# Ledger of designs, part 20: VH-VL binders against Isthmin-1 (ism1)

Target 1, 164 residues: Isthmin-1 (ism1), of Danio rerio (Zebrafish) (Brachydanio rerio) (q5ege1r286to449)
Amino acid sequence: LFGVDTDSCERWMNCKSEFLKKYMSKVATDLPSCPCFYPTEVAYSTADVHDANTKRNFRWKDASGPKEKLEIYKPTARYCIRSMLTLESTTLAAQHCCYDDSMKLITRGKGAGTPNLISTEFSADLHYKVDILPWIICKGDWSRYNHARPPNNGQKCAENPQDE
Key: E = the ipSAE of ESMFold2; O = the ipSAE of OpenDDE; V2 = 0.75 times the mean of E and O plus 0.25 times the DockQ between their complexes.

## First folded at step 10 (VH-VL; framework fv_tiragolumab)

Design q6 (from n2 with heavy chain L108F; at its last look DockQ between E and O 0.60; V2 from the best seeds 0.00; counts 0 for: pae E 2.1 > 2)
Fold by ESMFold2, look of step 10:
Structure q6 (fold): chain C 164 residues (1-164), chain A 125 residues (1-125), chain B 113 residues (1-113)
Amino acid sequence: as target 1 above (164 residues)
Amino acid sequence: EVQLQQSGPGLVKPSQTLSLTCAISGDSVSSYNAAWNWIRQSPSRGLEWLGKTYYRSKWYNDYAVSVKGRITINPDTSKNQFSLQLNSVTPEDTAVFYCARDTIFGDFKEYFDYWGQGTLVTVSS
Amino acid sequence: DIVMTQSPDSLAVSLGERATINCKSSQSVLYSSDNKNYLAWYQQKPGQPPNLLIYWASTRESGVPDRFSGSGSGTDFTLTISSLQAEDVAVYYCQQYYSTPYTFGPGTKVEIK
């Protein structure tokens, strides 16, 4: 009888590292909710946005530049933003939010943003290894990736159609 | 250590297709941490990036606008190689052609850390 | 396209003296999201392919001697050879990798004299 090998994606999905579990708990507490609409000020500067759930202000940067490779990693997204690290940050993580052509938050699907466990501000290399490589290993299966790294919709923004 | 070994003819007639191959050792053409580039060098244009192929869940190609429509870059995983085809060449395409790897750290580090030995291709009748 | 320029075109430097090469990009190559300059420097010796010296504008590639250093940010960059050696006779190129098409400077020839 043939045994079924667990693929590399399944190994990533089932990782139970004690360090990773503790880190992800801190990330969930540390990060702001995504704004429901793309804050257009980020196109030429940073934007301060109040996060109602945490009662804190967070600074956001545009994340739509050529290094983001949205055509590969977020193919239905037109704009993205990433929260900036601050002196109050307790993790190296960044919230990542992506928006459609109408500047509305993509709440699920292949263009939805997902939290970055490592901000590009801290290390582009480690961000690639921790946040991008798992997506590649999972063959670009956004459904599995989003299950492990759920897109944020803490502000209960209008949801995408289910078939998007 | 990564090594890139080029092969292909050094003389091509005008209006024909230039075809070169780059064999890879010490890495895989399908590596998640690398992309595989063609660059040419001539007195009139200096160093000019032509395009690349890379694997990110699927195969992707990215070509310089100046040669888009004439260029094809193909990976060959079974031989661990990648190729260049440049159609409809003119004498202005005469150059030393290089294959090159960009870094093992992924899409953010797209500078060229390993180069092939170079192949002079002359386009003349 | 981001146009890269270099100065001088050619530079003659006595052994042990400092060589300075400038590179300018037509647009900023600093990506604000990671605060990195997407600029590399290459050395090309006669009869050889280019060889990577520096990336991120100022980070030396493994095995590159300490006498090579890079500096600058945004649109203006400098390669410095603090004490020129005979083996440093080459053409030096800057290259942006901020966006495709990746583009190179025209080169600076460094000679002994």
Scores: ipSAE 0.618, ipTM 0.844, lowest interface PAE 2.1, mean pLDDT 88
Fold by OpenDDE, look of step 10:
Parts: C-alpha cells; sequence; structure tokens
Structure q6 (fold): chain C 164 residues (1-164), chain A 125 residues (1-125), chain B 113 residues (1-113)
C-alpha cells in the first residue's frame, strides 16, 4: 500500500482512508472552537464555555497534568485544555487547545494543540494510538504532524506566536 | 506467558559498577505496549523505582533523580533483554534488585505486572 | 515526588476475619482526563518479588482471589481482605504510577493473630 522507502510518518500522513476523511469532517463540525484565553476555572474543576460557532455550550477540562507530558509534546505550552464529550456529541473526538504563559491560545507551531480524534474519556488506549502514537512515529516533527492534524483557531484568535 | 530472568553478580566493591541483566521471554523488549523497569528494595529505602527503557519508534529512558547520572538502562534487541548499570556504588546501594514490566496498551498502565526473581546485590569491600 | 504512606505498619488478624490496609498519597493520583486513579497494590512474600493484586485502585488482577478488593480515590485508598487466609500472610504495598518517579508505600505486614 505504501512504498517500502516511505517512512512511517509519511505513511501516516498519506493515509487515504475514506473512513478517516469522513470522520475528520465530522470532527471539524462536532468540536468546539478553542477559546482565545485559558479558562482559569478548569484549574479547579471544569469550565463551561459557550461556543459561538456551534451555538452550544461545551465543558472543558484541564489537560496540563503530568500525563500530558507537555514538555515533550507541547514544549512551548504552559496550559492545555480538552473538551469533554456530551450526549450531543456525534464523534468520539475532543478539542485540544494549548496556551502560553500569558494564557493566550497558541495557534501554530510545536506548542499548538490539535484535535484529538479519540477523547481520553472514551478510551485512553485508542487516544494514544490514534493521537499520540502518530506524533511519536513522526519523531516529534510537529510540522508534519500539524499538517495532518491542524490546530484549531475557530474563534480567529490572534496568531501566536507571531513569528512562526 | 511473560517471564523475566535476572542475572549478574551479587557482590560489588565500592566505587565499582553494578551490572545486571534481565532476559525477557513471552514479550519483546521493543514492544510498543511495554516498558522495562528496574526497581530495588532495601530495608532502609523500601521499594524504589530506578528507571525504565522502552521503545516507541525510538528508544526512551526515564531515570529516577536519585540515581540519575549513575544509572544506565540499555535494551538488547538481539538477545531480547535489557540491562542495568549503576556506577560508583556505595554500601547504600545494597539492595535486592528487580526487573519488571509495565504496560501501556495505549493508556498509562505503569504498574508492574511481571517481575524478575530478584537479585541481591551487596556492596562491600 | 509523590510520597506514599501506609497504615498500619503491621496488622495481626485472625483467620477468616477482615484485614484493612490504608494507603495515602501526598497528592491526588486521580487523573482528571480519564477519571482513573493511578494506584496499584502488591503482595510480597518472603524471598519473592511483589505480586500485583490491584490496579486502577479497584481493578483486581487476573488470578487474584475475590477476597481482595481495592477502594478509594484521590489521595486515600484501602486494600481489604474480606476473609484472611493463611496464604495471605505477607507485606502489602501500594504504588502510585500517576507521575514519575513511581513511588511505593512503606508496606504493611499482615500476620495471623
Amino acid sequence: as target 1 above (164 residues)
Amino acid sequence: EVQLQQSGPGLVKPSQTLSLTCAISGDSVSSYNAAWNWIRQSPSRGLEWLGKTYYRSKWYNDYAVSVKGRITINPDTSKNQFSLQLNSVTPEDTAVFYCARDTIFGDFKEYFDYWGQGTLVTVSS
Amino acid sequence: DIVMTQSPDSLAVSLGERATINCKSSQSVLYSSDNKNYLAWYQQKPGQPPNLLIYWASTRESGVPDRFSGSGSGTDFTLTISSLQAEDVAVYYCQQYYSTPYTFGPGTKVEIK
């Protein structure tokens, strides 16, 4: 299916699964946009945030804990959040957003959050395989990873960082 | 079934290097679903995690700060084993050393489901 | 580092009676993203390595008798042996795997009264 000389990252990036394409499309419509600023209430519990694009409220959890290994996967991020699944969810995905020290959304670069196709609430195992393992397979090449899995900026937040 | 078989000397002189090997059967040292750990146990320090090695498209090592700088855990894919090297040992390093497997299986199941038989290593002149 | 403590240090229980061991972590080992407690329990007999009993605080490892159960969440956990058997004489350890370094409790020695 893939060339023998193609590395695993390229194989992942070039995966032409119709199912995946359709799922990704659903994910794009199902997930909330990233808030422009870190909702500080997630530090204590969860935060409910209204998403203007979908006209629905979404609940968010902090995703900055040690298991997230931000120092590896999002080295320029200080905070990250992940949307929670709801009964209205049509996918198993979760939005993932990361923020800098000033709690501003990172919209691009190695520190930018990217949508999780599988929420950890559904399966940490599948989340790892579908969302984390590809990053590892790409040897931490965030550029290639982000190309296949673009960060969300649905609220048209200011570009951050500006020079990337 | 997974089995871990330890080998290595049980006596090491101070300032020398402690070396142990853990042979794996029933699993692969390069398994994406496993990580390979060293843990020691002593009356003074109890059970103490020392570090681990694991393969995820490349090899990774995590070490405890308490032994960082002195410890090396190396995999050997050809023999399906991994080793522990602890440099500059002192009598305080005397302990029963265990190799152990933890599993990821996509989630962080970093508990130890399989253990080696243990090796008492005494640091003495 | 997350510090693990256990109580009591030793416990003498009559055969057939309940044994209860407590474990505390210096910080929560409940992960908010998956709502799982990253806590395991081990049984160790003399001359043997620790044997996994419980993981995720309350899930029993395959082959472990039903009389062993784990409970708790956050920072407080309990291992219960509903009916102590002679073969249950051992030292029991809790272990957190929420963050590195992984840390163990000091152990609780369970004996027959």
Scores: ipSAE 0.471, ipTM 0.846, lowest interface PAE 1.4, mean pLDDT 93
ESMFold2 (binder alone), look of step 10: mean pLDDT 91; pTM 0.917

## First folded at step 11 (VH-VL; framework fv_tiragolumab)

Design v1 (from q4 with heavy chain K109R; at its last look DockQ between E and O 0.73; V2 from the best seeds 0.59)
Fold by ESMFold2, look of step 11:
Structure v1 (fold): chain C 164 residues (1-164), chain A 125 residues (1-125), chain B 113 residues (1-113)
Amino acid sequence: as target 1 above (164 residues)
Amino acid sequence: EVQLQQSGPGLVKPSQTLSLTCAISGDSVSSYNAAWNWIRQSPSRGLEWLGKTYYRSKWYNDYAVSVKGRITINPDTSKNQFSLQLNSVTPEDTAVFYCARDTIFGDMREYFDYWGQGTLVTVSS
Amino acid sequence: DIVMTQSPDSLAVSLGERATINCKSSQSVLYSSDDKNYLAWYQQKPGQPPNLLIYWASTRESGVPDRFSGSGSGTDFTLTISSLQAEDVAVYYCQQYYTTPYTFGPGTKVEIK
């Protein structure tokens, strides 16, 4: 086999599209910070949580069901949540937060949530292409993936895992 | 266009291993957007999902609890195939066996859009 | 495991008439995160593998005639053939793909009367 193929993961991680840069900037200003603890009411409905940085309340939905495949994509997480889209949303993105068995925010490592550029609420197919496929192309290298999509800890929650 | 072609023996003796192969054309067994399944059908059990193999960050297998411990599903990337081994078969394992692809987007669409032609496997002395 | 049931076990319908097949799951297959019902319908003709008709409860697969439609949510689902054709003689299965093991209904045989 003599074809030298460039690393597809490297192409994804180094993408400097003007569109993507502008979109990421909007995502950073539009999305809430992750709550430091899993809001247990999402197990039944939604949770309203005040976000100090944006000075707005956001609604959150559970993202822990079997379709999430946490055992593959967030293997140390027990629970996850996503912020919901509203009429006030300026992007299609959703904040994504994951929690350990003690319901504490995972702030780093393989189980940390990362912002979704496309909410599953908008399109499951497009979410897969934009948010999941890059992780797969990078062979599950969470460190490289998280570099491009940093886990949110805007609320300055206790680092978890503590000795990562 | 995806096509699945099955091969393997149609008669297996009790206590032996059932072994089938599914050849893939029009897609790759290591596709990021698909998973490769075995399903069987008999009058008494109806359609029964047995398990799947797929690649996401590494190779994964999911097996139905009813056959766990007896089943192995293996990909073969060089031949673009995947196989079924079912150990210690009994007459209750007699069925038509199908290989199937779940959809282009795997995790989001785990319904079966392409099926093999089916192989009747009879377990009898 | 999510148990799938169907009714009726069989039905005979005159050409051009409506056929209605019901499917029920023992647990909801609606995922609240994306508001999708993880429910599919298949057609199986004698001696052939199942053929996908409907996914996400109501979305027709490419090439499936408009006379096939799916509806329902949560635990209760319906496949409707609005004007039965001779080529629609088959067994129809529902299937949940919300969680493993993926499970199928027992099937509903549709015949021309």
Scores: ipSAE 0.626, ipTM 0.851, lowest interface PAE 1.9, mean pLDDT 89
Fold by OpenDDE, look of step 11:
Structure v1 (fold): chain C 164 residues (1-164), chain A 125 residues (1-125), chain B 113 residues (1-113)
Amino acid sequence: as target 1 above (164 residues)
Amino acid sequence: EVQLQQSGPGLVKPSQTLSLTCAISGDSVSSYNAAWNWIRQSPSRGLEWLGKTYYRSKWYNDYAVSVKGRITINPDTSKNQFSLQLNSVTPEDTAVFYCARDTIFGDMREYFDYWGQGTLVTVSS
Amino acid sequence: DIVMTQSPDSLAVSLGERATINCKSSQSVLYSSDDKNYLAWYQQKPGQPPNLLIYWASTRESGVPDRFSGSGSGTDFTLTISSLQAEDVAVYYCQQYYTTPYTFGPGTKVEIK
């Protein structure tokens, strides 16, 4: 069982689909960088943040609710946020950023957010299949998952945590 | 097709432990796309969710506060079933108990699509 | 905990007529991230477990007749049977799965007038 799961994880990690490669390239240019600190206004509504890298404004929603199951998928994260789709979006993706108890961006490790190739605004079901299911296939191995889906630190925030 | 078959005694004395088992067919107790719940129903309390067990790289349990401290839900992968233990029962625990599955895809679909047949458990001396 | 209420407690409707059941949640069950309402409806007949009818407030479960429909958003929801049939006599429950503990409404008994 574990052997099969490991093979499935490796297959996912080593997927060389041209479509996926092209899409991920677009995602990298389409998505905003993670803010270094949790924008507290998302707790009440949404937060508008200017992204220096793309020279665009993005709106963020809180993604820390119970339905996100942070205790399972991001066990060291206290807060998470997702960027919202806009009319200027060229993909269906959303940036996903997670933060610790001090509201500092987690840049690495099992608690780090990673880009969602499918925004929950578009389809929760597809989001699960494309973004969450691979995590499950890899048995929660954040190291392998993050290798395929690197956490964003476009703002060059301080490394967090230091040892992970 | 998924089927849930319940078993266990229908009579329990006060202060003793209520024990029920739910056998699963057509799905796995360790499925990443499912969670396995216990729900009870009584005239006084209506339908009441008690807790669930589910596997996501490791086993998780969620329990309702109303029974927390007395409840244990355990999976058995070898038999593809899960059980309910409710300790220190009182007549107020008398109810029809149901096992149920939630979710097909993802942890967000926490409604119950398949149910066991139900087991009336009466707490009486 | 999210408290679920239903109205009416019981409803008698003539065959072929519309039955309307209301459900309210003490707080919104609409999730901002996906704009979905985490609300389900069940039908329960005597001696049987609840049977899933509707999820996401308005999506019919497979095999559920078209005469059943769910509507509403936020805190107010409605289950409608457009043309009541004899086999529809049952108790109907709403359930929120927005947060744990999952909670059910008290039920609405639907009978034939």
Scores: ipSAE 0.456, ipTM 0.833, lowest interface PAE 1.5, mean pLDDT 93
ESMFold2 (binder alone), look of step 11: mean pLDDT 91; pTM 0.926

Design v2 (from q4 with light chain S33T; at its last look DockQ between E and O 0.71; V2 from the best seeds 0.00; counts 0 for: pae E 5.9 > 2)
Fold by ESMFold2, look of step 11:
Structure v2 (fold): chain C 164 residues (1-164), chain A 125 residues (1-125), chain B 113 residues (1-113)
Amino acid sequence: as target 1 above (164 residues)
Amino acid sequence: EVQLQQSGPGLVKPSQTLSLTCAISGDSVSSYNAAWNWIRQSPSRGLEWLGKTYYRSKWYNDYAVSVKGRITINPDTSKNQFSLQLNSVTPEDTAVFYCARDTIFGDMKEYFDYWGQGTLVTVSS
Amino acid sequence: DIVMTQSPDSLAVSLGERATINCKSSQSVLYSTDDKNYLAWYQQKPGQPPNLLIYWASTRESGVPDRFSGSGSGTDFTLTISSLQAEDVAVYYCQQYYTTPYTFGPGTKVEIK
């Protein structure tokens, strides 16, 4: 809830829209779990990966290019991937997974990927407004951002980094 | 309406530092949807991007390799402007220098929508 | 660095006729993640800075007349002026903004025949 002297980041953190809560629950059920290791074929094409939890196949694209600005938004990540929208998609969201230099999933911390509520495939502008601007408004406070958008580890990959 | 107004001397001696300033109206130098660039143009090099500064929770700089080590781009939030300093200039640095904004749609839209008027800087004794 | 080339170096077009300018990049400027081409076009008249005409290869900047259009993808791009006007006499530059350093083509001078 907003007060007269409330930080803009606090306003974002305290947003309790019924629509947003419903959308996030759909995102959690619609999106695949992150693979535990970077699928190296995405560096050159897309990768089809079966997701046991949703019982569907998902296509993944590399999300590590210069426009991703990983040095700013995911500073310990070396590679990221994003799930692609399909005809079976029930949301506009994309799973976002980031990996360290050893190609292991980052499950927590400043380099961990977090779900995109709006896929860049659907709209780069809406993705920026919905997924990037809140991070900027919160001054890059990954802990607060990740609380609102928890990194996916539905495959129960080894915790990385092991020590906070 | 965004406007960029350049100022600075048009004549600089070799081995000295070229200094230019770009004043911003209609936007903020610390805007999270903008980055602030310097570009030069000469007959021999054409249009050449030199570097940029921008604010994303902290200040970032990105400089062209050709001038890295000689270039500094600094924001000044109190005056709402940004500057170019290019050290150890030679006559080959003679060019028209432009400041430019990349777009308000963030860092993935890094084309230049607003330009300063240009400043011819001649490097000669 | 991504090298940008343009053709022709200059062209003369009769008033009211079509002008076509080609631009080629040494590497693809299509980002497969968002399917956008990071390619812009600028117009520069003597004594003036470049002015943005087109971004994302084909999107007109606000206030740019409909006679300007952009097309192409990957490495090959085209700027078309469907009906040349006197005020369109200028040098036209393509520019990639896929990765730094951002690089420009050498320019194409358009004149009235």
Scores: ipSAE 0.229, ipTM 0.729, lowest interface PAE 5.9, mean pLDDT 86
Fold by OpenDDE, look of step 11:
Structure v2 (fold): chain C 164 residues (1-164), chain A 125 residues (1-125), chain B 113 residues (1-113)
Amino acid sequence: as target 1 above (164 residues)
Amino acid sequence: EVQLQQSGPGLVKPSQTLSLTCAISGDSVSSYNAAWNWIRQSPSRGLEWLGKTYYRSKWYNDYAVSVKGRITINPDTSKNQFSLQLNSVTPEDTAVFYCARDTIFGDMKEYFDYWGQGTLVTVSS
Amino acid sequence: DIVMTQSPDSLAVSLGERATINCKSSQSVLYSTDDKNYLAWYQQKPGQPPNLLIYWASTRESGVPDRFSGSGSGTDFTLTISSLQAEDVAVYYCQQYYTTPYTFGPGTKVEIK
């Protein structure tokens, strides 16, 4: 059973789809960088944050609610946020950022947010299939998952945690 | 089509363990898109969710605080079923017990779309 | 825990008339991230388990007649049967699945007047 799961994970990781490659490239240029600190205003509504890399403003929503099941998918994360789609968006993706108890960006490890190829605003079901199921297929191996879906640290925030 | 078939005794003595089984057809107990719940219903307490088991790279269990410490929900992948054990029962535990499925295509859909037929369990000496 | 309440406890309605059931949650079940209400409605007939009617507060489950509709947001919700049929005699429950433990309303008994 473990062997089968491992093979499935490897197949996912090594998927060499031209479409996926192109889409991932667009995602990299389309999404905002993660703020270094949790924007606290998202706790009440949404937060508008200027992204220096893209030179655009992005709106963020809190993604820390019970429905996100952080205890399963992002252990060690206390807060998470997700970027909202805009009229200028060229993809259906959303940036996903997670933060520790001190509201500092988690830049690596099992608690680090990773770009969602499908925003929940577009389809929660597709988001689950495209973004969450691979994590499950890899049996929660954040190292392998993050290799395929690297956490964003476009603002060069301090490494967190220091050791993982 | 998904079907849930319950089995187990309908009479349990006080202080003993209530045991029920729910057999699954049309889906897998280890499905990434499902969770498997136990719910009971009584005139005094109404519909009460007791807990669930589900597989997401590993097995997870969520239990209601009201029965936590006495409840165990176990999956059986070999038989494609899951069970309920409730220890140290009292007459207050008398109820109709239901197994139910939640979560299709994601963890956010935690409403119950398929139910077992229900099992009346009476706790009496 | 989120406490669910319903009103009325029982309702007698003539055939073909509208039945309205209210449900209230002690706290909002609207999730800010997806702007969805995590509220479901069930129909239960004697000797049967609850049957799912509505989820996301207003989305009908497959096979559910059009006469059933759900509305509301936040903490206040309503199940409406636009034209009561004989087969609609049952107890109706609301349920929140915003957070564990999942909790149900006490139920509303719908009868024919």
Scores: ipSAE 0.528, ipTM 0.855, lowest interface PAE 1.2, mean pLDDT 93
ESMFold2 (binder alone), look of step 11: mean pLDDT 91; pTM 0.929

Design v3 (from q4 with heavy chain K52R; at its last look DockQ between E and O 0.72; V2 from the best seeds 0.00; counts 0 for: pae O 2.5 > 2)
Fold by OpenDDE, look of step 11:
Structure v3 (fold): chain C 164 residues (1-164), chain A 125 residues (1-125), chain B 113 residues (1-113)
Amino acid sequence: as target 1 above (164 residues)
Amino acid sequence: EVQLQQSGPGLVKPSQTLSLTCAISGDSVSSYNAAWNWIRQSPSRGLEWLGRTYYRSKWYNDYAVSVKGRITINPDTSKNQFSLQLNSVTPEDTAVFYCARDTIFGDMKEYFDYWGQGTLVTVSS
Amino acid sequence: DIVMTQSPDSLAVSLGERATINCKSSQSVLYSSDDKNYLAWYQQKPGQPPNLLIYWASTRESGVPDRFSGSGSGTDFTLTISSLQAEDVAVYYCQQYYTTPYTFGPGTKVEIK
């Protein structure tokens, strides 16, 4: 069972689809960088944040609700946010950022957010299949998952946590 | 097609343990796209979700606070079934118990699409 | 916990007429990330388990007749049977699956007048 799952994880990690490669490149340029601190206004509504890297404004939603199951997928995260799609978006992706109890960006480890190739605004089902299912296939191995889907730290926030 | 078949005694004495089993066909107890629930129904409390078990790289359990401390839901991968154990029962626990699947085609679809036939469990001395 | 309520407790409707059942949640079951309402409707006949009719507040389960429809958003929801049939006599329940513990409404009994 573990052997099959491991092989599946490796296959996912080593997928060399030209389409996927191209899409991921677009995602990298299309998505905003993670704020270094949790924008608290998302707790009430949405937050508009200017992204210095893309020179655009992005709107963020809170992604800390029970449906996100942070205790399973981001066990060290207290808060998470997700960028919203805009008319200027060239992909269906959403930036995903997670924060600790001090509302500081988690830049690495099992609690770090990673870009969603499919925004939940477009399809929750596809989001699960494309973004969540690979995590399951890799048996929750955040190291391998994050290698394939690196957490964003475009704002050069302080490393968090220090050891992981 | 998914089918759930319940089994277990319909009579339990007070302070004893209620035990039920739900056999699964057409799906796997360890399916990444499913969670396996126990729900009870009584005239006094209506439909009440008790808890669930599901596999996502490891086994997880969620229990309702109302029965937490007394309830255990265990999967059996060898038999492709899951069980309910409710300890220290009282007459207030008398109800029809259902096992049910929620389709987690994403952890977001937690409605119950398949149900067992139900088992009336009466707690009486 | 999210408390679910329904109205009316019972409803008698003539064959071929419209039946309307209301459900309310104590807090919104609309998820901001996907803009979906985490609300389901079930039909239960005597001696049988609940049968799923509607999910996401308005999506019919496969095999469910077109006369059944769900509407609403946030905290207020409605199940409508456009033309009541004899086989529709049952108790109907709403259920939120927005957060655990998942909770059901008390049910609405639908009978033929």
Scores: ipSAE 0.192, ipTM 0.763, lowest interface PAE 2.5, mean pLDDT 92
Fold by ESMFold2, look of step 11:
Structure v3 (fold): chain C 164 residues (1-164), chain A 125 residues (1-125), chain B 113 residues (1-113)
Amino acid sequence: as target 1 above (164 residues)
Amino acid sequence: EVQLQQSGPGLVKPSQTLSLTCAISGDSVSSYNAAWNWIRQSPSRGLEWLGRTYYRSKWYNDYAVSVKGRITINPDTSKNQFSLQLNSVTPEDTAVFYCARDTIFGDMKEYFDYWGQGTLVTVSS
Amino acid sequence: DIVMTQSPDSLAVSLGERATINCKSSQSVLYSSDDKNYLAWYQQKPGQPPNLLIYWASTRESGVPDRFSGSGSGTDFTLTISSLQAEDVAVYYCQQYYTTPYTFGPGTKVEIK
């Protein structure tokens, strides 16, 4: 019988190139862990937060504005932040963290932030192609997307949402 | 090049439904990098954005609050078109109606780069 | 809703002279995350739909003559036509595209004096 078409999301999830493997490894070791609570000062400026895992200070900007389209891409998140690129950055990536109404880090599920392989500070167009289009190809299936791009919880913040 | 061609009646009676269609050439209504808008222009209100339709994980609509509840914008992928329905029209809805593309590549660029030719719709008995 | 205003309502300028149009938004259209102003300018000639001139407050659309320039940030913006030509007789509109509903200014009519 006619075989069923290979799912485009499945093809994206299973893409294994040596460049991507090396880049992902570098991103995972160099990006800061998400703060467990939304740093409220980012609503007006930036926040400088020490990251114990990398032993570096990182600057964060708010990523909650209407151009982020949280109602589409992170529907249970109320706030998000991104780490900023600096001269110390060794990749084009940015950490991305999202928070609920209580300003607690969302550690899993459809509202959890996921690392941006390409920071919007470098290129919004490349960020769209590398980080957003795969989400669209996966038809917004957060569980498949998050499997390929795991939400950060390196600070071991309380699980959120809790198992229900 | 992208072109938008409008069609629909120019006269509509009060309390009826205004219905317009915009045909797209040089792009797809289901493009991941575009959204498809209706905008109207009258002497009393100037240019007024009414709403849009676009595809991401599914079809989405955004409608101006002033017409929400009366407006429907639908894509038609088989004809590469999108439509406007505005219910319960009054003479205050008399305007030139435009369809327009916005470029939402990266979800950060939502200005209108291509416009249809315009359709004058008069609401009167 | 972000209310857009323009001044003046109309402007008469001699050929070759500078035309200046002001636009104000009731709220900032600057997104701090990318430092971009989500403001566009359109030209509408008689009997035609609007045409995009400028986006991100100061970036000219492809094919737009160098005499058109945009400036400003946050809530205050300006469109300048450095040397008015006869073909520039039109109505000019600013528009914010920071948040829905996207809104337009009331327009500024530019005429030759």
Scores: ipSAE 0.570, ipTM 0.836, lowest interface PAE 2.3, mean pLDDT 89
ESMFold2 (binder alone), look of step 11: mean pLDDT 91; pTM 0.926

